# Ledger of designs, part 7: VH-VL binders against q67yc9

Target 1, 181 residues: q67yc9
Amino acid sequence: DEPVPTPWPHQFHALMFMNYSGDLSMIDLWYDWTNGRNFNIIQEQLGGITYDLEWNNGTSFFYTLDESKSCRSGQLEVGILRPNWLDGAKYLGQQNVSGFLCNVWEKVDFIWYYEDVETKRPVQWIFYTGREAHIMTYEVGAVLEDEKWQAPVYCFNKEKKSLSTKGALSEFKGYKEKAAL
Key: E = the ipSAE of ESMFold2; O = the ipSAE of OpenDDE; V2 = 0.75 times the mean of E and O plus 0.25 times the DockQ between their complexes.

## First folded at step 1 (VH-VL)

Design o5 (framework fv_ogalvibart)
Fold by ESMFold2-Fast, scan of step 1:
Structure o5 (fold): chain C 181 residues (1-181), chain A 119 residues (1-119), chain B 107 residues (1-107)
Amino acid sequence: as target 1 above (181 residues)
Amino acid sequence: QVQLVESGGGVVQPGRSLRLSCAASGFTFSSYGMHWVRQAPGKGLEWVAVIWYDGSNKYYADSVTGRFTISRDNSKNTLYLQMNSLRAEDTAVYYCARSRYSYGYFDYWGQGTLVTVSS
Amino acid sequence: DIQMTQSPSTLSASVGDRVTITCRASQSISRWLAWFQQKPGKAPKLLIYKASSLESGVPSRFSGSGSGTEFTLTISSLQPDDFATYYCQQYNSYPLTFGQGTKVEIK
C-alpha cells in the first residue's frame, strides 16, 4: 500500500530554518493541539522578533514586544491545523533530502511535505510560493509554559481588524483557508 | 473510464427547492474534492460550491450562501446539491466537476443538468 | 473577488492560423490558472493547468504561458476541432472565478 503521512503528535516543539527568496529566519514552532493553540516565534536574520499566536477558535495575534508595541489581531474562519491535517495527501515517492531518505507527499498543490522514512519525523515542507521550512529539531511532547501563550495587553486595546500574516507565515493562512474549503 | 452523471434538474417555481445528484464512476470518489459549476443559458461559467474529499469542509459562492447545501455520500459515490429558495437567476445548466489535488481546477465534468426557475 | 478578463471576446480565424488568447487577473494569482475548451451543448474540457502544464491527451498545439496577472493560451496551428469557446479560471483563492470566455469562430 502507499505510505500515508504520520499524524502530528498532539504537542511538539520544532526549530525551523525558513528560506524564501533569500530572506532567512529561524522559527520556534510550538504546536499544542491538546490546548487548542499554536505559537510561532519568528527571529528574522536582521534581529527582529515577531510572535504569531493562534487559537483553535480562530482568534489570532501577530505582535512584537519591542518599543513599537505593534499588534495585529483578528478572527480567522479556521483554527489551528488538526493533527491529521495531511490526510488525503498525494504520495509522490521517495527523495533524499539533507541526508534523510524521505517519503514525499503533496497536498492541494499548496504544500509538499517530506518525512524521514526511518523515524517518521518531518524533515522539511515547501509551500507553493517556494518558501522552504527546514525542520532542524523535533521534540515530541514538548509544551511551552502557559504564561507564554498570553498576548500583550495592547493587543486588546485596538479595534479588531482582518488578520493578514505577510512574510514568513502568509502561506499557512492561505493553506488553512484552502484546506477548510 | 471516469464518468460523472448529473440528474435532478427540471422546471421549478421561484421560492421552491430542488436536489441535484451526481453519480461518479471509474475512479476512487473518496480521494477527490468535488464542485458544482453552473452556466446560465448563453452566458459564461460560474463556480457554485466545493466539498472536500472527506466531506469535512465546504465553501460556497456568495450568490448561493445560505440557500444551497453541498454534500456527498462516499459509500454511494454520489455528490449532491440541495437548492432552497430558488430564484430566477439560478436558472442554469449545473455541472458537477472533479477537482484534481489542488481543489481548484476541474479535470472531469459531467454532462450537465438544466434547472429552470420560472417566474 | 479576483476578476478575470479575457481578450478578445470573439476571434475569427482560419485553419492553420496561430491563435492567441489573453487572460488578465485583477490581482496576482501566481501560476494558479487553468484553461478550458467548451463546444456548444457540451461540458467544458480541461486543456492547461498551473498556467503552462498541458493536460494529458490534449494536443501539443495548445500551450499556455504567463504568471502574476497576465496569461496567454496559444494554439500554434488551428484545426477544425478547435473552433470553440475558451475560458480561463483562477484558483489562487476562493471564490474560484472564470473569465467571460473567448469564442473562436471560423473566418
Scores: ipSAE 0.000, ipTM 0.467, lowest interface PAE 17.2, mean pLDDT 84

Design o6 (framework fv_ogalvibart)
Fold by ESMFold2-Fast, scan of step 1:
Structure o6 (fold): chain C 181 residues (1-181), chain A 123 residues (1-123), chain B 107 residues (1-107)
Amino acid sequence: as target 1 above (181 residues)
Amino acid sequence: QVQLVESGGGVVQPGRSLRLSCAASGFTFSSYAMHWVRQAPGKGLEWVAVISYDGSNKYYADSVTGRFTISRDNSKNTLYLQMNSLRAEDTAVYYCAKDRYYDILTGYSFDYWGQGTLVTVSS
Amino acid sequence: DIQMTQSPSTLSASVGDRVTITCRASQSISSWLAWFQQKPGKAPKLLIYKASSLESGVPSRFSGSGSGTEFTLTISSLQPDDFATYYCQQYNSYPYTFGQGTKVEIK
């Protein structure tokens, strides 16, 4: 029998180092399936902090807290990744990565996923687009305080929203839709 | 010293079969993924197939899928390419190449190549 | 399949020249690119892997750079032993694909 990927715990916190064609960022990921929400707090190497707050009903906010007070919001066809989102992934074998012996799977045309054989924690994942996430810490059961899951008021007093098919929100929508397959 | 020695090439009629072998020495053969790469006379390189360290995972180029089978015998330190239903466009020097890693994922490409064996498919 | 395009297909150079060969991928391959040197009648030899990492035993005059879709191989001071055909190869996804090759000839 081929190994099957470990379902994600219903809640966890991870610090991730992200590399995309030399563009570096540190991501503070709070996954919370129990409350139907997911939060990426993104610190770009050359730039400010961007907040990506996602709800399981498909509502997403992509905002900044700096003087620009920018907020983009969208409604996605799919919600946050389900714990078993790697169901159906193709097993590719084992590889040593960052000091861990990993089992590796692929969702074709979407992602390669690397999991530590011993602890079952994710070690890295690489999107077909070349975006690489390296998992630095992994804290099962960690939950961010409820009050921190509030998008700024300026996200809600917008009456008109333009359609955007390009950029980070559009890319993340594509990833979620492929993961749902 | 790492050595890869291909054999089994020759002149074959279209539609026939041929099996290539690659004898490996100077490294732990059972610990690395292995590839076949070919080069038609006067042309560039074309990747053909890969097999993982234990033989459980394989990938093929579309041009050879369904006709070629890659396999290995770790007890004999030997890589094989079974070529069926040969066509004129399969005429090439076939190289055995060692991956830098044991798996068939995005690795570090080929660190060592054999000398190649010529396969000529002609009527 | 990811298409790899090299430029130029042929270049003429003199000993001591700085030579640059470019390689373009039809989609992002991150840094998963290798450069090979092939002399007539010989198997290819690995020069550079992961876009910029020099293989052990390869002279320091060879260097690689780039990420995503655009990559370069540079020979800082061409030597007589460097007249050969050079290939880029992506190993981001299967099938692995090579550029068409760049022949470096005596001027």
Scores: ipSAE 0.000, ipTM 0.446, lowest interface PAE 18.7, mean pLDDT 83

Design o7 (framework fv_ogalvibart)
Fold by ESMFold2-Fast, scan of step 1:
Structure o7 (fold): chain C 181 residues (1-181), chain A 125 residues (1-125), chain B 107 residues (1-107)
Amino acid sequence: as target 1 above (181 residues)
Amino acid sequence: QVQLVESGGGVVQPGRSLRLSCAASGFTFSSYGMHWVRQAPGKGLEWVAVISYDGSNKYYADSVTGRFTISRDNSKNTLYLQMNSLRAEDTAVYYCARDRGYYDSSGYYPRFDYWGQGTLVTVSS
Amino acid sequence: DIQMTQSPSTLSASVGDRVTITCRASQSISSWLAWFQQKPGKAPKLLIYDASSLESGVPSRFSGSGSGTEFTLTISSLQPDDFATYYCQQYNSYSYTFGQGTKVEIK
């Protein structure tokens, strides 16, 4: 009888504003379940652009294209989030957020998810550490060109360097591991 | 017990070439990025070049781009700097430095935690 | 390139004095700043990284503070062994740049 979270569309594009204790970033999220891939393009307020490319087989690359040409790669037991990744979430009721009336859920004490009652779009989600992702745009069916889903060659030369467990990206990847439980 | 020992410095004429070596010991050389930093007599420090742990990525200061080449041989625990088309302004003590950098969600941040004793390069006619 | 400017260029102090050295970046570098000590005729030695983290083996009288564009290195009780030139270095952006140095002379 309680509302259940809406499954994610198989493909979408979202522009997100990320806030954690004054550390601000804009994230350009391309979710592509159909092709088994996910891409976060991250613009830090006090830094450059970083790229988080993930594949459904658990392969992940976190890299920069500036002069530093840094890359970290990793293998996770679970791949990208499935469309029904919020199955089993606990309903917490309704809240008004950023002008939207939202249904709110929490899953495994890791993430709180806010969805617009009227349109069913995600409005925000908050990680257990207090990091907040605010969903500014939400474009169902949008797909990034295939040519853009390529990790740089230097990512493969640095395969032995693992992904950091710190920060918003690490928290979200940690959620994927917990969701496998 | 970390040691870095530079060699290959000397006096050379402008326009000539010189190759510097940095012998590393006391740590797993192939796990660390390496830097070259120079210091002209009586002046401050100037970063010159960096090479990744596996040699796949290299970056240079604008002042040496196109003339200097950084390289490494992990089987010999040795870092190199090939210096071509030398100029009087390249006169300096050249240090190699180990990079104990780390990763977090925002990127990679280098840390020059150990330095060699330096080797003097003098470019004069 | 990010330019690093130190002040003062030289200072004289007595043993036991509290000494502060300032470093200014031409644009924000967050906390990505290190401090190095160089004694005459020797290679530089890392003292502080990430603006305020003390490197292992460095005496606790050294401390760093600041973020953004303004940073300070403090020596709480100057010792004769602290006669040296001190350099700040940013590593927020390649190319990595150093300040011009601050020479500490013991009176």
Scores: ipSAE 0.000, ipTM 0.450, lowest interface PAE 14.7, mean pLDDT 82

Design o8 (framework fv_ogalvibart)
Fold by ESMFold2-Fast, scan of step 1:
Structure o8 (fold): chain C 181 residues (1-181), chain A 121 residues (1-121), chain B 107 residues (1-107)
Amino acid sequence: as target 1 above (181 residues)
Amino acid sequence: QVQLVESGGGVVQPGRSLRLSCAASGFTFSDYGMHWVRQAPGKGLEWVAVIWYDGSNKYYADSVTGRFTISRDNSKNTLYLQMNSLRAEDTAVYYCARDSYGDYEWYFDYWGQGTLVTVSS
Amino acid sequence: DIQMTQSPSTLSASVGDRVTITCRASQSISSWLAWFQQKPGKAPKLLIYKASSLESGVPSRFSGSGSGTEFTLTISSLQPDDFATYYCQQYNSYPYTFGQGTKVEIK
């Protein structure tokens, strides 16, 4: 009787606003399950642009393209989110959010997910940590060109660091219940 | 609300071992990378070691590599530093510090009060 | 390792003064720099992250600027509570490294 969450398309682009404890950023999310990758291009309200490039084999780079040549890199054993990652989510009912009537689901101890009843697009998601992603645009089938999925050469000369909570989808890496699904 | 409390410091002779603990509360410990930072009396801050949120990766300062081991128990919300082959130069206040959470490079957003380790005869 | 050098090592100032502390990295660290305040017997307290972002709860008289290798912390109107030691710290690459500290003393 309860509605089930809509699987994510294999490829999409979303422009979103991220709010974490009053820190605001705008993120271009390029999800590409078909090629086993996703990309977050992050513009902080009071800062510069950073790039969070992730592959399904667990390789991840967090870098800048300015003269500073910053890069953090990491290797996680979990890949990017599967399209059906919401399988098993608990249905919580309906809520009005930002002018949309939404069905709401919860992955316990992880995330609340809000989906427009009419169009089935994501409207927002909120991590248990308090990070809120508000989805402004949602372009099914949009693909970033292959040549743009490249980390700078200086990323390969850096020590690897923890990357599990970076970018709009980085918090999904390392989540144990995701691996069990 | 977020609290980090170090313990285990004390006076120890050179060549001996000591284990420090950092008890975390007020947040989901298993979501955060954790660090140890030390400060010798009257001196500046020196980074010691890091452990990733799931315990999978660890990195150490050259000065402690091979002697110190960082570990964590996420079921107990506790960070550890096992210090072996202690030297007089290891005398310092040891702080645990939490990596920030979010879409940018990790910085230290919370620190414990510190625990003093004195390596002396 | 990336070496962080602060200047000056000590400065004397009066309440209401504008004070500026400089931090220089031995190689480019982009904007991956934080500033900490430490009072005697206390743990360091985060003031600024990502070179210029003010930590929640920190007074607006504190500001940071810079990128690459040259960074500054400015206190626009020094208050009695601001007499402390200040450290810059890079978090671009392991090992994380700190400047040697700048002690802000009452004139």
Scores: ipSAE 0.000, ipTM 0.472, lowest interface PAE 14.3, mean pLDDT 83

Design o9 (framework fv_ogalvibart)
Fold by ESMFold2-Fast, scan of step 1:
Structure o9 (fold): chain C 181 residues (1-181), chain A 121 residues (1-121), chain B 107 residues (1-107)
Amino acid sequence: as target 1 above (181 residues)
Amino acid sequence: QVQLVESGGGVVQPGRSLRLSCAASGFTFSSYGMHWVRQAPGKGLEWVAVISYDGSNKYYADSVTGRFTISRDNSKNTLYLQMNSLRAEDTAVYYCAKGGPWLRLGYFDYWGQGTLVTVSS
Amino acid sequence: DIQMTQSPSTLSASVGDRVTITCRASQSISSWLAWFQQKPGKAPKLLIYKASSLESGVPSRFSGSGSGTEFTLTISSLQPDDFATYYCQQYNSYPYTFGQGTKVEIK
């Protein structure tokens, strides 16, 4: 009877510190399975603020609100992560991380996931690519106001451009879940 | 069919340098972290250094920090250990070991045969 | 650094004996511990990883248990090929560290 990872709550807010091979960013994550949407507000150490707005039907926008008014949009084959996306993960045991005693799981060839034994909150996850997400805050049931979930007008007025899958959390955008044995 | 073959060992005088190589085959070398582990004659195992799958991250044992440099060439499936300022206590068989896909939590599923480095006058 | 202490340093046993080797970590390493077998003149061979997972191709008479700071390698019925030196190794944090080894010799 190995422990199984806790399904994600249908809605939560998390502030994450991201390290990708020395490139540092702070991400404000609003996960909202109930309304079929996910929002990452990304502040890069050596850059501006980027907005990554995703809908469960595959519609995605990656934009800035600065003077450049940049926007990439597209239709992905996959929607946002399901609450039970960790189903089938391989249990690796326990480890102390950032002051928490964690159960650790692995989705082979994809990700290692660390969960606090006591509270069941995520503590960190590390992609096989080397991208590390450290979960600083975790607020179950928090929801961003509806008016904030709207891409700017220029995302709809520009000629269609290819959606970039490169950037913070880009691994989730192409993720195909494998059946567990 | 996984094979790791070390080379470059030999007798060298204190203060000199030596470079070890480890030729890897039978797995996707560029997807795994690689380690060096040594064993002094009649003694136990001592971890020396690690390098990530892409070469971007490295860690060293305190005993070799500042003197040894680990590197890799993924196009040649080869791991290296540059050993500078060699001391008598560096005398050991040096093993190349296959780690995990990332630096963290990698265990050594395959080892090379080892190459002997003797530091003496 | 995490210190790994093995006991005993040597043990004498007969074919068919149940053999246990203990490994203690100076601080918690969860389950991030591997066991290796080494014969004279040969490279170490992985037996067990993640404290209790048997490596493919390793005989089922080998088993590992433990978590945190206390770990045990058990050989349920010692065979002639099992006379060797055994090492535990933590891979919870850098630097990775090994126990001093346990030599299993014939009595």
Scores: ipSAE 0.000, ipTM 0.473, lowest interface PAE 15.0, mean pLDDT 85

## First folded at step 4 (VH-VL)

Design g1 (framework fv_ogalvibart; at its last look DockQ between E and O 0.04; V2 from the best seeds 0.00; counts 0 for: pae E 15.0 > 2, placed apart)
Fold by ESMFold2, look of step 4:
Structure g1 (fold): chain C 181 residues (1-181), chain A 121 residues (1-121), chain B 107 residues (1-107)
Amino acid sequence: as target 1 above (181 residues)
Amino acid sequence: QVQLVESGGGVVQPGRSLRLSCAASGFTFSNYGMHWVRQAPGKGLEWVAVIWYSGSKKYYADSVTGRFTISRDNSKNTLYLQMNSLRAEDTAVYYCAKEYDSLWYRGFDYWGQGTLVTVSS
Amino acid sequence: DIQMTQSPSTLSASVGDRVTITCRASQSISSWLAWFQQKPGKAPKLLIYKASSLESGVPSRFSGSGSGTEFTLTISSLQPDDFATYYCQQYRSYPYTFGQGTKVEIK
């Protein structure tokens, strides 16, 4: 009788502490399956803020709000994660991590996923690249105001390019690519 | 088992309106996008419209834009297609279809049996 | 909009034949292509998604290949149950579009 991973709520906000071999960042994840949109607000340790706005039709914006006013836009091969994206994951049993007893699943070549046995909340996930996401807060039902989902004007006044899904912004792109699988 | 049952088809004159319904069961309706696909008698398939799982986004084929409206009621597990300003070329069997639950396929996997709409004078 | 063109429109074959149906896209759709089978008076049935992945319960004599703009559905040894019309469908972008269909008939 194997436990089944809890589908993601249709709307939530999570604050995530990201660690990749000592490269640290904080990510505000606004997941909104109801409106087919996903927003990662990425604060690098002692660095800048990058905004990663994705829509379920594959339209994506990656921009800053600083004086550089940079934006890249393009089309991903897939939309945002479906709530039941863990269907078919291989159950690996239970493990204590960070003081939580978790059920653990694996999607091979992608992710190890840790869910608290008692509360059914995600505790952490680890990508095959080694990048770790530690869930610091998890607010089910939280909704970001529609106005904040708008990409800045300078995203729309340029020729569209395919977003690079290779190499550049190495593991950050790898994270986004893997999350879209 | 996943079941999709269309209803509301019939014979109508050009310029009139018709509303189709699709009753869904056997899956969590509010988690999936829904599509309408049509097929004129003896002809090929034509995608008509999609509505996302919450109803927040809708997309239409060029042939029906401005005339057809897709909608859903998640509390009743029901998909709708409001067809206004009907034309002879809208004559078809109309299928509802469920969006697939894979990251690798955002199309559809289950079809209803269809309901016939005939637009003739 | 992305146009899908199937070839041939009609194909006559005998039980046991190997049949091949081609589908071409007017622009790259990567691998975002599905194949459907339809018998007269019935709803279509999904056979293949992502160009080459078999849907659950589909016999292994069906296979798909291709990427970009050119795709192929192959039936390795035609069975009586396989006489039907086959459609390719792109799902890379809205509006989704189908090929015109290929009718596989008894010779």
Scores: ipSAE 0.000, ipTM 0.479, lowest interface PAE 15.0, mean pLDDT 84
Fold by OpenDDE, look of step 4:
Structure g1 (fold): chain C 181 residues (1-181), chain A 121 residues (1-121), chain B 107 residues (1-107)
Amino acid sequence: as target 1 above (181 residues)
Amino acid sequence: QVQLVESGGGVVQPGRSLRLSCAASGFTFSNYGMHWVRQAPGKGLEWVAVIWYSGSKKYYADSVTGRFTISRDNSKNTLYLQMNSLRAEDTAVYYCAKEYDSLWYRGFDYWGQGTLVTVSS
Amino acid sequence: DIQMTQSPSTLSASVGDRVTITCRASQSISSWLAWFQQKPGKAPKLLIYKASSLESGVPSRFSGSGSGTEFTLTISSLQPDDFATYYCQQYRSYPYTFGQGTKVEIK
């Protein structure tokens, strides 16, 4: 019997170091299945901060809080990732990654998921796009204050568009949407 | 359907400047990274530059660094390539290319028909 | 930079033939490889992405395989419409680089 991926905690916080073909960023990920919301706060290297806010009802926002007041919003067909989204993934065996012995699973055309054998914490995500996520911190049970989950007012003055592919973790959105088809 | 139409090509002397444009339609332009790829007559393909969907990130081939500038105007669905200090070896058909799909896949899926740039004295 | 080397540079074949084109990367590119088809005076057309994923609308006679540094494009049964130049391209890291191309011509 092969190991199975550990379902995501219903609530957790993670800092991720992202490498996209040398384009580096940090993601402050807040996953909150309990309240049906997901938040990616993206710090570009020597750049600005972008906010990728997702709700389980399919509403998503991608915005900045700078003077440009940039915001896109849309209604997706799917919500946030369910805790057991890795169910059915193909086990590839164990690999040593970044000094961690990891169980590795694959979802074809989506992700290679690396989980520490000992602690069951995610260690690395490699997306089919070539994007690499290195999980730097993983805090189970952590929740961002409710006040921080509010999209800015200028996000509500624009027409909704498809945003399934927007954000540093757009691969997740794409997968969810594709899987729902 | 996705359409990319390059323009601005022509004959120019070495050392001169030229600006190419790529008009995009059939997709949400602002959601995709855009690239320039060129092909010298009778030669292979050479990647030139990329610009992120928001315009915040740009990368260039070493052969054009410091001379070419990629930019975009999302409000006009247009990609640009400002080419300065042109050289004979810059002679090529210049294609604009769209990043694959809506998942920010780094590959290309659609190309324009290209615009010819000829640098000669 | 990652160098991409295709072989052969030219390939003569007949309709119905099985055709195989190889692409070698100077270093591992995992599966971040695409294959393009280009006909004279036309823009390249995407055939395969992620080394082995067939692009929508591309005939099933096209297939891609490989990972790391060795890749192959296969046309199981060459059709008249398939005579063209084919390019591999890595998109693992910038600068993106192409193979020199393989011209598939009529024997």
Scores: ipSAE 0.019, ipTM 0.599, lowest interface PAE 6.9, mean pLDDT 90
ESMFold2 (binder alone), look of step 4: mean pLDDT 92; pTM 0.936

